# Designs tried in a protein design chat: VH-VL binders against Probable carboxypeptidase X1 (CPXM1). Part 5

Target 1, 162 residues: Probable carboxypeptidase X1 (CPXM1), of Homo sapiens (Human) (q96sm3r113to274)
Amino acid sequence: TGCPPLGLESLRVSDSRLEASSSQSFGLGPHRGRLNIQSGLEDGDLYDGAWCAEEQDADPWFQVDAGHPTRFSGVITQGRNSVWRYDWVTSYKVQFSNDSRTWWGSRNHSSGMDAVFPANSDPETPVLNLLPEPQVARFIRLLPQTWLQGGAPCLRAEILAC

## First folded at step 21 (VH-VL; from u4 with heavy chain S54N)

Design w2
Fold by ESMFold2, fold request of step 25:
Parts: structure tokens; C-alpha cells; sequence
Structure w2 (fold): chain C 162 residues (1-162), chain A 119 residues (1-119), chain B 107 residues (1-107)
């Protein structure tokens, strides 16, 4: 069996350890990019159920600081939980770092090219992607490549790590 | 008005089974992660189980894992807890509890249903 | 699991007294702590989230403080309706765990 959750859903990874390239609003910030997080239902709610990058963000990324060297083995993603909109990432790449400055990508072991992971096609169905090879690093980034046409890159995630 | 109403408690022998239900109203039940929390007589609160709004994830306290099964029917706004192989230490008031969509706490609780496991 | 140690287990106090309840986590839980009030024969009702943020409708005589491992609930001027048991709860990991409770009795 695989590695356990790092703790995005549980909050073992606190809000301060999540960062993103951009956010449409505070209520769609990286702290909302946690597996199974749910939207508000009332008018005037500032919080929705995902991290969403700005639509104009040319290089969106969602980053998790594990706080120490960690063996990352997989990623689980969901789309945006919302009564207002449908949005989800349909594919992403993964990068790692020890210092948040120098990054290396997850590679397709057979081809040697950057691995592209299929992501979501609806708001709620979780999609698991195991990394081709586990990577030891402190930081992990998810880099959306494609998403629902006419929308923005939105996701919720959990990281599998030993 | 948010309401959570538990039912299905009662007196049962050790090794027996019960099924608890929680009827939800006044909110969109299908969009909330739900929990069971119990309180033994004269004791504090203990989290028992969790189910995600989409039903894909269920978690259990170690004390009940393998014996209890949480489920939900989003069309009927109903949360359930199937309790098998009951033990004396399972005697408690069982609460249905809603996890808030932000702020990381249980925001609404039912009034509870009492389970008594005794020889 | 994160153990939550709550003290005192009970307090006898008079109307108007200042009451302080403490809660200690076995590891750093940031500010992911909630406080609940439970009156006899009733379900718990949450008071405070994020260690210090009061829920709408909670009287201002209630306050919370702390971060990391040490947290405090304070009732600045005890009222007759504050007779209850108070629980802290960490929200930093599964399983969610509670303190043992503090019963506040009015003398």
C-alpha cells in the first residue's frame, strides 16, 4: 500500500505552509486547496471550495511546504466545490524543491520527459496519481497545464508522503 | 434553521448491533462533511467517525475501526452509523455533528441519542 | 494522536468572578483550537474558533487566547447562565480530540 496523507485535509499542514502563484480572492486562496473542503452556501460568503488561480495567470502553481525533507509518492486532486461555478484542472505537472528557489520536475520514467498527470473532469471525484518515482524534497508544487474551457485553474488536493 | 435529529439508540447486549440515524434539515446536507461524536456517562467528548460530503472518504477512531460503518444518503438528508460487535465501552450519547465549511470546528450538533450496552 | 489536557476539572465560583480555563496540546496545533459550552442535558455549543475568534451571538465576557500548545478560555464576569461544562477541541489532525472538560459550578 502507499504512503499516508501528508495532511492537507486533516490540517496537519497548516494554512501558512500553503502558497500559490495567484488567487482569484482570499476565499479561493491556497488554504482552500485542501481535499474535501466545502463551499459556503449563504449569500455574501467569502469562501468557496477550492484554490483558484487568476484566469490570466500564465504559469499557475499550488505549493506545499512539508517543513522538512519528505518522500513524496503521490497526489490526489478534486475540482472546485461550489454552488456558483464549475471549475477544475484537467492536467498538471509536479515540481519539487528543497529551498523554494531551485526546482526539478517529476519525469516520465520511460520517456525521460516531464510527466503530465491526468486530473479531474468533475467537481468531486478524487483522482489519484502516483509519482513515477518518489522524490525526497521539502516543497512540492502542482502546476496546472489544462483546465475546464472558459474557466480558471481550480483544485483541491492531498499529498501522499512517507 | 439548521437541525440535526438523531435516532436509533437503545439498550443492547454486548456483541449486538444498532444502527443510528441523523436527519438533517435547514441546510444543504449534501455539501457538508459529517461526523459522529460520542460522550460516555459522566465523561468527555470523543470523536467517532467522519464521512466526506461526496462519500468517497470515511475515517474512524481506532476504538471503533472495523466495527462501525458510517454512511450517508444525500437524497434523503440522512447520516447513519452502523454499530456492530458492541462493547460496554460503547455506552454513550451519540451526537451527529456538522463540520463547518471554514473555521475548522464542529458548528452544529444534534441533541444526541443514547446507546446503552450492558449485560 | 494529539492529547488535549484541560484544567481545572471543576471550578466553584460566584457570579461576577473571573474564571480561567486552560487547555494544553501534546504538540503544536498552531491556532486550530475550538471551545465548546455544554449545559446539563444539552448538546455542546461552540463558542470560539481559531483559539480566539468569538462566534456571533457569544457574549463578549468570553475570550480565548493562545497558540502552539497552550490555550486559555476566560469568562471575565461569570453570569448565572454560564453554569456549564467547557471543552477544548483541536482541529489540527485526525482524530479530532477534546480536552477532558471543565465543569463550572456557581456557588
Amino acid sequence: as target 1 above (162 residues)
Amino acid sequence: EVQLVESGGGLVQPGGSLRLSCAASGFTFSRYNMNWVRQAPGKGLEWVSYISSNKYYTYYADSVKGRFTISRDNAKNSLSLQMNSLRDEDTAVYYCARWGYRDYRFDYWGQGTTVTVSS
Amino acid sequence: DIQMTQSPSSVSASVGDRVTITCRASQDIDSYLAWYQQKPGKAPKFLIYGASSLQSGVPSRFSGSGSGTDFTLTISSLQPEDFATYYCQQANDFPRTFGGGTKVEIK
Scores: ipSAE 0.767, ipTM 0.899, lowest interface PAE 1.3, mean pLDDT 92
Fold by OpenDDE, fold request of step 25:
Structure w2 (fold): chain C 162 residues (1-162), chain A 119 residues (1-119), chain B 107 residues (1-107)
Amino acid sequence: as target 1 above (162 residues)
Amino acid sequence: EVQLVESGGGLVQPGGSLRLSCAASGFTFSRYNMNWVRQAPGKGLEWVSYISSNKYYTYYADSVKGRFTISRDNAKNSLSLQMNSLRDEDTAVYYCARWGYRDYRFDYWGQGTTVTVSS
Amino acid sequence: DIQMTQSPSSVSASVGDRVTITCRASQDIDSYLAWYQQKPGKAPKFLIYGASSLQSGVPSRFSGSGSGTDFTLTISSLQPEDFATYYCQQANDFPRTFGGGTKVEIK
């Protein structure tokens, strides 16, 4: 029950609608940031198991274009699927936009500050966060804030909308 | 060598139940999303159900929603399909199919197990 | 749901012939299309994804083309072992859906 997925896992959201601030490699690009996507067996595979921002990226983000104004209600995150490495985001912020230029954040009702969402503590267990307030926008960004010590900001995600 | 071996098919009356199993070997089963796909006699292929590797997410064709339940035991390298309230139109060969990591396709299939729902 | 319309339903051909199978999606599915080969009494076998992905052991005479709504599987020179039924499958959404199949028969 709840709001349906936007379609990252199902592939309803095409690769062209996924963008990121940076990527460690093609195999770790935003097109691989899909919930429950599987990695190849080789390290450095062209088909790796998450989106991973470059470690030098000071403000990493993963962006989904819904294609039209959409009421975003929640986010599901996973860590990196890999037989070689452990990488996952432990917290993130969420931003919205209608034009991919002007962005506003998901904020806590109580404090009015940007909400920081807890994310993953292992690679595969999905973590669902409902937005404090659903937002109508075309674009949504996940902004990793913290990640596994010694690892990289890597995630797989699904977006909920209704 | 990747192998998927289905079992549990048989003859059952309408309204009856049947549990299919798929034994996986030759790969790390727990890392792959799995599916059931069926084929009615002399007909084409129909996707039935999906289950994520972590077991948290399942999807079903509308034709089987509420009646079929997909599950997996990663420790035993097994995939299952519990079929309840069976109908004549559920008669088919049922395949377990692995979702590939490389391309968005079913890269390996079992030999299939036959389910016949009598009228 | 995304409907996949496959044509023709059957085709008679000879060894060496060029065979073309078409698959049309009811909506734009980008390039998310796979092709399968099935022989009588056997399980389907993955053949090709899009235009650039071949499974190990699949001959180069098989090729895929198309994007959006119209896709084509081409067998450049039909071999005896290619007589089978072929299916397209969209991977753009759940439920995953298949074309109706094309049986390639001996002329």
Scores: ipSAE 0.948, ipTM 0.964, lowest interface PAE 0.4, mean pLDDT 96
Fold by OpenDDE, fold request of step 25:
Formats: structure tokens, C-alpha cells, sequence
Structure w2 (fold): chain C 162 residues (1-162), chain A 119 residues (1-119), chain B 107 residues (1-107)
């Protein structure tokens, strides 16, 4: 097995440490972007089953504050848990920062370009991607690049760190 | 109505094995993360194990790691706990508990099944 | 692991009394704290999360407060059916851990 989870599923990472570029609603905010979180089941339920960026968001991102310099090694993603809709990210990029102002990307060793990671093809199957090179940073962002056609950029995630 | 019904408890000698089951009804079982929580006689509550709805992730208390295995059959609305190498300190009422999706809590509990480990 | 220290271990009270139970976490757990009620011979029952009850049918006399490391469950006016053992539980990490419990008994 690889590095242990940072604690999105376990709630070790508190809601205040999760941010996003945008959210479709409170129930689809970054606090709902946690691995294996489940949606509400009734109409009007304020709790949905993923973080979902607004459709007009041209540069969506989901951010995790590790609280201190952390060696990030991998990312696990899921799609949206929902009884109403199918939404999931199909690819994403990863960025790191120490001050939430200056960001650098995870790069492919071969091309030197920003790595594009394959993500999900269904709502529930977790997809693990190891970073080409582990990075030490305080902040990590997932940047959806593509998502289900006709859907929205929605994801649940866990971060691996050691 | 949400219902969780545990079974499989009994008397067993140290080193023995038991398999507990929890039958779920009244809700979409496959949409919920499930847990086992136990309570020794006259004592407090101790979380034992967690399994995600999709079965990909499990977590265990250090006290049972390597000895207990949590599993589920979503098609049968069933949660299980295989307990091997049982010890005296494993004596307890074992509850299956549903993890809620709104606030983070065990929102429903079964009635419990009693496990007694004794020579 | 996160340790939850609950106090008092027991309290004797009368109907109509204000009862306060405290729970202290060994580290900052933000607001990830739930309370449960358990009556003799019965399974625990979810009572309240944070400052508001999520469980249908929980009387308004039960209230939660606190954040960080210090939390409080308050029963504003104790009723006969409230005599039970109460547990706090942190939801901030695995393993999930409970307080030692507080038995509210008849004075």
C-alpha cells in the first residue's frame, strides 16, 4: 500500500480547510467533496454528494489545506453521489502551493508539461493516481479539466500524504 | 422505518471465532457507510470497524486489527463482522451502526448482539 | 487517537433541574461532536449534533454548544424520560472515539 490518507474521508481535514473556486450550492460545496460522502435522499435536502463547480466557472478548482507542509503523493477521486444526477470529473490537473498565492503544477517527467490525470467513469468507483513526483506543500488543488458530457465538474476526493 | 438487526453472538472460548451479521431494512443500505460499535459489560462505547458503501475502504480499531474483518453484501442488505482469535476483552454487546450523511454521527443503531469470550 | 474526556461521570438531579454535561477533546475537533442517549438494556440513540438536533423528535430542552476542544450538552429542564447515560463522540478522525459517559440519575 502507498501513503496514508490525509483525512478527507475521516474528517481529519476540517471543513474550514476545504475551499473551491465555485459551488453550485451549499450542499455541493467543498465540504461535500469528501471521499465516500453520501447525498441526501429527499427533495430539498441541503446535503448533496460531492463538490460541484458552477457551470460558468471557467477554471474550477478544489483546494485542500493540509495546515502545514505536507508531502503529497497521490489523489483518489470519485464522482458525485446522487439520486438525481450523474456527474463526475473525467480528468484533472494538480497544483501545489505554500501560501495559496503562488502555485506550481504536477509535471510529467517525460514532457515537462502539466500532468493530466485520468479520473472517473462512474460515480462510485474510486480512482487512484500517484503523482509522478511527490510534492511538499501546504496546499493542494484539484483542477477538473474534463467531465461527463452533459454533466458538471463534480468530485469527491481523498489526498494521500506521507 | 430504518431497522438494523444484529445476530451471531454467543459464547466462545479464547482463540475461537464468531461471525456477526446485521440485517438492514427500511432504507437504501447500499448508500450508507456502516460501522460496528461495541460495549463491554458496564462500560462505555468503543468503535470497532468501518466499511464504505462501495466496499472499497475499511478501517479498524487497533484493538481488533488483524483479527476482525468487516464486510457487506449490498444486494442482501447485510453487514458482517468476522471475528477471529477472540480474546476475553472482546466480550461485549456488538452494535451495527449506520453513518449518517447530513451531520457526522451514527444515526441508527441495532439492538445489539452479545459476544462472550470465556474459558 | 483523539481522547474524549466526559464529565461528570454521574449526576443526581430532579425533574425540572438544569443538567450540564461536558466533553473535552484531547485536540481541536472543530465542531465534529455528536451526543447519544442510552437507556438501560437499550442501544444508544443519536441525540444531537453540534448546536441543533438532527434527530426527529428530540425535545428542544436538549441543546449542544462548544467548538474546538470543549463541548457541552444541556438539558434545560430534566424530564422523567431523560434519566439515562449520555455519551459524546468525536467525528473528526478514525478511530471514532466516545467519551466515558455520564449517567443522569434520580436524586
Amino acid sequence: as target 1 above (162 residues)
Amino acid sequence: EVQLVESGGGLVQPGGSLRLSCAASGFTFSRYNMNWVRQAPGKGLEWVSYISSNKYYTYYADSVKGRFTISRDNAKNSLSLQMNSLRDEDTAVYYCARWGYRDYRFDYWGQGTTVTVSS
Amino acid sequence: DIQMTQSPSSVSASVGDRVTITCRASQDIDSYLAWYQQKPGKAPKFLIYGASSLQSGVPSRFSGSGSGTDFTLTISSLQPEDFATYYCQQANDFPRTFGGGTKVEIK
Scores: ipSAE 0.945, ipTM 0.962, lowest interface PAE 0.5, mean pLDDT 96
Fold by ESMFold2, last read:
Order: C-alpha cells, then structure tokens, then sequence
Structure w2 (fold): chain C 162 residues (1-162), chain A 119 residues (1-119), chain B 107 residues (1-107)
C-alpha cells in the first residue's frame, strides 16, 4: 500500500524543516501542522492543534523541507485539533522546489491547470490526495485555497514519499 | 489525577490468545494518542503499538505485526490490545502509556499487567 | 529502525557522587530524546524531554544535554532515591526505541 510517510507525524521531519507564510500564534505555528498532533487544553496556549495562518493572509502556505531531493507522491491532511475552535482547509494546491526560490505546481493532466485537491470537512478525518504525478524535489508547499467559512486556514499534514 | 489501569494479563499457552485492556480516568481520553509498551523479565523497554486519538492510525512493532491488534473505545475510556498467536517471547509486563501532547514522550504509564506465555 | 546504544549498562556509586549516563542514536534524532527512571516492580517515570528539559517536579540535580546522535543524563549529586535503572528513548521516528538501560546501584 502506497509510499511511506516522510515523517511529520513521527518527527523524522524536525520542527526546523517546517515553515509557513504566517501563523496566528506560536502555538499554531508550522511545527504544530503534523498529522495527529494533539492540542493542549487552553485556548491560545503554546501547544495548539494545527498550523493556522493569520486570517488576513491572502496567500497562505505551509512548507516542508525534506533536506534532500525526495520523490513526493501524496499528501494527507486533517483539520485543527481543538476543544475550543473548529477550523479546517477545504481545498489546497501543491508546489515543489529545489531551492525554495523557484516553485512549480502539481498539474491536473486533463486540464493542464494547477491541480486543486479536496481537503477536509471536519477536524479529525484524514483526507489522502495522491499527486497526479510524483515529483522529485527538496521542498513541498501546501497552499490552502478555501477553508471553513468564517474561520482561518488551519491544517495538520503528512507527506508521502518513496 | 491521571490514572491508567491495565487488566487482562495472565498465563496462556503458546499459540493462544489474550485481550488486555486499560481503563483511563482523570483526563479526556478521546483526545490522546495511546500506546502499549512491554518489558520482558529482566529486560529493557520495548514499544509495542500505537493508536491515534481518532482511531484512524495504528502502528505496530515488527515483532508483533499481524498477531496483535490495538483498539480503543473512546466512549468507555478504554484501550485494548488483542494478542493472538502468542509466543514465549511475548512474556512481559505490558504497560498502557499516554503520549504527551507536548514534548513527544510517554507522560503517564499504568502499573502494568503481566502476561506469561508458557506451556 | 533507530538503534539506541546506552552506556554504561551499570554503574556502582555512592551517595553524593556525580553520575553520567550516555545514549547514542544510530542516526540524527535532533533533540527528540527523553529520559526515564524505573525502580524495580514499578512503571517508568519520565524525567527529561527534548534532551534537556526537566519535567516539573524533577529535582534540579538531574540534567540532560546533547543533540543529534550523542546525549547525556547527569545526576550531579546522587541521592538514595536515585538508585534505579535509567532509560533513554528516541521520539524521532516509529518505532519508538529505548536504550538498553543503565542500572545505578549502591557501591
């Protein structure tokens, strides 16, 4: 069954390899955007349950540095884990880079346009999206396109790579 | 206070089956990823299995894959380990262990339940 | 799997001694390392997370250091209640793996 996890859930991908365009707080930073991560008990504490971009971020992204050229094959997303709030991304695009400066997108083969992947509709149910074509790159970005109305782009993720 | 209480250990023949359970109290069980960790007599600690709080993910040590099944009942605050095709090397104290939501370690352990596999 | 090699397997020491325990990972585990104390017939009790951060209520005579592959646990002045077996555990990948243990015993 499929390619193995890169290691966001396991911590094989360390916190220093995760970056984002913005974060609502440290407790909602990219280091919290890991599959199955558990929130703390207090709203606004240092151990919240997802990466969440700032609500006014017009171009949100979540980035993983694999540290070396890696064949990316899929993405798993979850919404925010929280006892206090509901937030989740409902669709996203994916981009790749070798140098974190020049980026190319995952393409829909039939249309030739950037692929848009359906994401989550609740906090916990994982949603798997296989890339139309695996990509060899060092960096991968998830770019939220839509999210829960009235909320913010929040996600937890795992990356599949062979 | 956080408490984890294991039960269901005992003596079983090789090839037999046993079901361990762990009763949780003093915390919101359904929000925590849970594990089984074992310790053979006179030996060190060995991680056995993991289940995510939402139940969608289970992982197993290679030594038990295909023979053990971890499960949970979030309504009853209960973690279970179904152990089939038991072998002498499965003899151990089995601990129910909570994975901390911060700091990525086992923050609370039960006192353990003893499984002895002997003919 | 990440192999954790713990040294020494035992140490004989007196109250007041400085004790140092070493743990080596077979690959870079960043600082995702925990230390546990276990007394006979009891479950492990965690002491240190993130290689160097003490759990609340752990005496300050315990300290941890290291990152990458080499880690140490130090007890600066051994007390009677510190005679136990100590384990390191990596939290950097599945399966979570433990060192073989270091028994700290009375000289």
Amino acid sequence: as target 1 above (162 residues)
Amino acid sequence: EVQLVESGGGLVQPGGSLRLSCAASGFTFSRYNMNWVRQAPGKGLEWVSYISSNKYYTYYADSVKGRFTISRDNAKNSLSLQMNSLRDEDTAVYYCARWGYRDYRFDYWGQGTTVTVSS
Amino acid sequence: DIQMTQSPSSVSASVGDRVTITCRASQDIDSYLAWYQQKPGKAPKFLIYGASSLQSGVPSRFSGSGSGTDFTLTISSLQPEDFATYYCQQANDFPRTFGGGTKVEIK
Scores: ipSAE 0.717, ipTM 0.886, lowest interface PAE 1.4, mean pLDDT 92

Design w2
Fold by ESMFold2, look of step 21:
Structure w2 (fold): chain C 162 residues (1-162), chain A 119 residues (1-119), chain B 107 residues (1-107)
Amino acid sequence: as target 1 above (162 residues)
Amino acid sequence: EVQLVESGGGLVQPGGSLRLSCAASGFTFSRYNMNWVRQAPGKGLEWVSYISSNKYYTYYADSVKGRFTISRDNAKNSLSLQMNSLRDEDTAVYYCARWGYRDYRFDYWGQGTTVTVSS
Amino acid sequence: DIQMTQSPSSVSASVGDRVTITCRASQDIDSYLAWYQQKPGKAPKFLIYGASSLQSGVPSRFSGSGSGTDFTLTISSLQPEDFATYYCQQANDFPRTFGGGTKVEIK
């Protein structure tokens, strides 16, 4: 509580600051990975309601460039908003970088291993995870670890930062 | 055809309360983020409040924060605005407006309901 | 909050005239700008999204341009049905904010 959203939902973080390891289509690209974004209703729509990595992507990630050093404090995730499919990430890890080349993970203090955050169990219910330690960095990645069986890693997100 | 119909406007004294409603039809209401936008007599447009399609997220203009509460009932296709501690400056036509995330604008508006705060 | 400054506040013009309305944002809003038309006694109607993309059914005499902080709506040849007030609106952050409006009057 207290740290405001970075601005994925609002569009304060522009589409050009969002990247991903892969996308199933343009209409499921990183620019669709914004909290509360909605799908189109027709087959001819170019946009659906999430970022979705390709099914063959062995190391999926969704990346946000804050544009400057930023104190990241939390992550909110949702599943895919769609009339056609049910997809959501059920757990993820978080990484940070200052240059988008060298990355470090959010750690579990007790084990010293990378923290694994529980994510979603339905398309719409947002799930908040506070970072064990806030991190100062320019870039943040969400790395899906598990997702709905028979589906694909799909998410919408918001980042909390002070 | 997308339709938004506001109701519940009227005359109220300063410090009073009023509840606005917006009935939605012609689209799947539960999938859309909704807003209230107001226009004082002879003045421009002012965004008032937002609620996400899933109800979890609300935002308010600073001028109404703490006094107004937006809500929705997705089963009844209705949007509401509870307005408390009303002031002269709240006198306006209040519009129910749908946010189009694909094109990032208010794509459909109701005809408005008039709130007059008498002083 | 992102302040939107719209000018002129009014313009008096004849049918066939070229009308230009400007809108300036207090900070970079990329191309996240929309234009609306409001006729007397009516709710606003959407014209342009993404600064320059015309909504379906909007006459081609309307055009929009700009990015960053400076934006323009142009009516290339004013028609009698274009008498209205025009508003810009930024979609780059909450609160969503509008320009002060430009009333286009037929002289």
Scores: ipSAE 0.449, ipTM 0.817, lowest interface PAE 3.4, mean pLDDT 91
Fold by OpenDDE, look of step 22:
Structure w2 (fold): chain C 162 residues (1-162), chain A 119 residues (1-119), chain B 107 residues (1-107)
Amino acid sequence: as target 1 above (162 residues)
Amino acid sequence: EVQLVESGGGLVQPGGSLRLSCAASGFTFSRYNMNWVRQAPGKGLEWVSYISSNKYYTYYADSVKGRFTISRDNAKNSLSLQMNSLRDEDTAVYYCARWGYRDYRFDYWGQGTTVTVSS
Amino acid sequence: DIQMTQSPSSVSASVGDRVTITCRASQDIDSYLAWYQQKPGKAPKFLIYGASSLQSGVPSRFSGSGSGTDFTLTISSLQPEDFATYYCQQANDFPRTFGGGTKVEIK
């Protein structure tokens, strides 16, 4: 039916292929932005349950390096897995690149503008968004646009590619 | 203390069905991804199935796809494995195994329950 | 699927011996490798992850090394309680896969 996951949940995509504009802590770094990853047991755990951008980060992004040109077809997002905080992204944009320097956005067919994808409304329910058109690129970025009021831009994700 | 206790194993004929259960205690079950791993007599370990903590995602070994169904009841701290169309090669000790949050490993295992498929 | 090949399949050793078990992955799995110890009639027990993480209560004589495709479990000085079967397991993809096991037997 659809394209298979790239491998964030399965760990097929290694930590070194995940980057972010910023992180609140090591435990909330891009390596923890994996679908269905589990949070630690204590606050400040080195192994927390999402990627979370810094509060002062005006343009947060989460990046996945596919390692080679790949046809991206969709994105799955979750919020932060945590026992003490609720954070999730409510909308995001998607960008692509072949060299991590020049980026182009996923555009809406009707408007021609960068598509804004609806994301999560709770920490655990996965939300799938198919790209208006699959894109061939090496890198894909998720750019949180809105998130839970009073919270932080936190997400777990999976990328679909085929 | 983390504890996983499997049950439901037994003798069944080929083509038969069996339902395994794993009772979890000593930790917040609903927060952990869970797995089934089996071991045929005198053989090594084989991963069977995975289910995410929130139940939205499941994965299966090719050897059991279409025949086995993993499920969980977080309210009852229970993990299950419905096994249909059982084959001789499904004979094994079946372990429920918790996926750790720190290192990517099965950090706790049950004692196992024995499934024997034989005519 | 990622195949994990362990060697040797068995090793005879004496108390105090240095024991080395190797695990080779069919592809690069970075550092996503765990080791388990299993004694007869018992469930497997997590031992070590990668080169640094030990399960609580695991003696320091156990150490892991390696990355990419080649990994090693070392028991610096074998103790009586260490005679068991050891398994490596890759955590880099589904299906999760285990090595064939290495039985450490008393010489």
Scores: ipSAE 0.940, ipTM 0.960, lowest interface PAE 0.5, mean pLDDT 96
Fold by OpenDDE, last read:
Structure w2 (fold): chain C 162 residues (1-162), chain A 119 residues (1-119), chain B 107 residues (1-107)
Amino acid sequence: as target 1 above (162 residues)
Amino acid sequence: EVQLVESGGGLVQPGGSLRLSCAASGFTFSRYNMNWVRQAPGKGLEWVSYISSNKYYTYYADSVKGRFTISRDNAKNSLSLQMNSLRDEDTAVYYCARWGYRDYRFDYWGQGTTVTVSS
Amino acid sequence: DIQMTQSPSSVSASVGDRVTITCRASQDIDSYLAWYQQKPGKAPKFLIYGASSLQSGVPSRFSGSGSGTDFTLTISSLQPEDFATYYCQQANDFPRTFGGGTKVEIK
């Protein structure tokens, strides 16, 4: 894949560097949106198995602060780790920013439109998407576009960066 | 009750190979990330390898990279460590350790299996 | 790699004593720090995570403190069963790394 993981799975990226537009609960906050993170056994566990946006959130996003300008090259996503529910994002967009205020999207080379990346079809199989073109930015957002019918926009992720 | 039971340790010559196994029970093995951690005689703990629950991701300490291979069979609730090109410094008690979901820690450990590399 | 340095390497103490073990990380690891207890001939046992004093199955005399680079494990009143070797472990990155250990011995 070329570039190594930024460190969501490894915890190199601290919780304070993860943000989201909304969360269904603390246990489903952005700090739980880490690749291969495991959920607790209780429903509503404080340590649940993904970031999940609120249902009323019309424009959900999951944000990673790399802390400094970083060359992002790819994204890996999973669905929610849970004993109780099936939730996963089926497609998402990617945006970048240097100041968390102005954002630009990852665009398809052929169409020039924002690229829509296919995501997951089950909770545990990781799906890797390389960006059409690597982008240098401090912040990266994943914007769920579609998710499992009857479910919620939930994901775990890793970011690839050089 | 969560249980991890290592096996496969023994005496081997330098350059030899050995395969360790860890049998898990008392929990849904397929939901947990697993690790190997070793301890040389009279020394401290050294993390050796990690494998994700879904088997897609593995990580290794530099000291064993290219020589050791971690794997798992979720259907059999087993974790393995294939050790090739063994060196004297690989002599240690090898523990399988479960990565917890609550806090970022090894919450359960096996009793360990002893690997001795000697001529 | 993140280096974890424990001090002291050994300490002699008596039952009832207050024992303090320090763990220093080579870089800021936030609160991603766990402590383990190991008795001779036994596997390590998870003891405490982060700056917590109350965890399931852990006696209240054990407490953790610190963040960033400096962490402390405190045994407020050493009991006979507490004589063991203690290890800190950072969970902030791969490779996971442990401190060198602190052996708490009978004075």
Scores: ipSAE 0.949, ipTM 0.965, lowest interface PAE 0.4, mean pLDDT 96
Fold by OpenDDE, look of step 21:
Structure w2 (fold): chain C 162 residues (1-162), chain A 119 residues (1-119), chain B 107 residues (1-107)
Amino acid sequence: as target 1 above (162 residues)
Amino acid sequence: EVQLVESGGGLVQPGGSLRLSCAASGFTFSRYNMNWVRQAPGKGLEWVSYISSNKYYTYYADSVKGRFTISRDNAKNSLSLQMNSLRDEDTAVYYCARWGYRDYRFDYWGQGTTVTVSS
Amino acid sequence: DIQMTQSPSSVSASVGDRVTITCRASQDIDSYLAWYQQKPGKAPKFLIYGASSLQSGVPSRFSGSGSGTDFTLTISSLQPEDFATYYCQQANDFPRTFGGGTKVEIK
């Protein structure tokens, strides 16, 4: 049995614990980067269906504060929920921190390099990635590396933690 | 206009089974997370189960876990609740309720279907 | 689970009265709190989320306040159609949980 969700979908993790490097709008802010969250019905709705980084953001990240040292074991990602646009991340890296200042990456066992995780290929299918090694930290960041061509780095997520 | 219409309620003996249905119309059903909420006679509201729009995730109240199964058919705009091993305390009006996108609430409810478990 | 304690369980009031209903969560739920109105034999109806979100068609005499653990629903001037049972509901975690309800009845 795996670790349970941290609570992005359930809203156990409050909005104040979600941060990002940038956001295209308030409605596409980190508080909307929650697994299975729904978008509004109109284009430009204040309540959109993902976190989306700004186009000029060269190093986008989505951050979750667990509030206390937590053993992270996995990540679930999802694309943008929208009736107007298709956007999703196709790969990402994961970083951890205890103070939000010093960060270390999830490493691949074989290469010793930062692991690049495959993400989504459609808006709604959730993709689970287990971390090569569970990590104990307070903060976890998802760092989009690639995304749909012509689109933006947008995602919804859930974090698995014990 | 958003409409949710429950059906399938009835009288059943303890240990029996029943399948509830909810027919949705007036909105894009496949875009919304759906729930069942019940209300025992003269009592308050109790959340029963949740299913995500994409059907990949379900959650249950402890009181029904292992006995009830929530499902949906987005092509048919229908929500279902399979109830097995029914108990007296399952007696209630069962509502299907839509989870809103704007803020976190049940924004639309059906009129409910009555389930009575009695020997 | 998060327990929601609603008070009072019932209140007798007259048309024009100010009615206040309180809801207390067993833990900090931020602002993830919704209120519903239910009339006899009818399904619940969403009223307000937190302090800033009103359902379309809900009169302005209904208002919500509070954050953390303590929340309040206020009816500034009770109207004949407001006699009903009101429920709070937390949206901070699964299972979603409701308060026990407050019946607003005619004095």
Scores: ipSAE 0.938, ipTM 0.959, lowest interface PAE 0.5, mean pLDDT 96

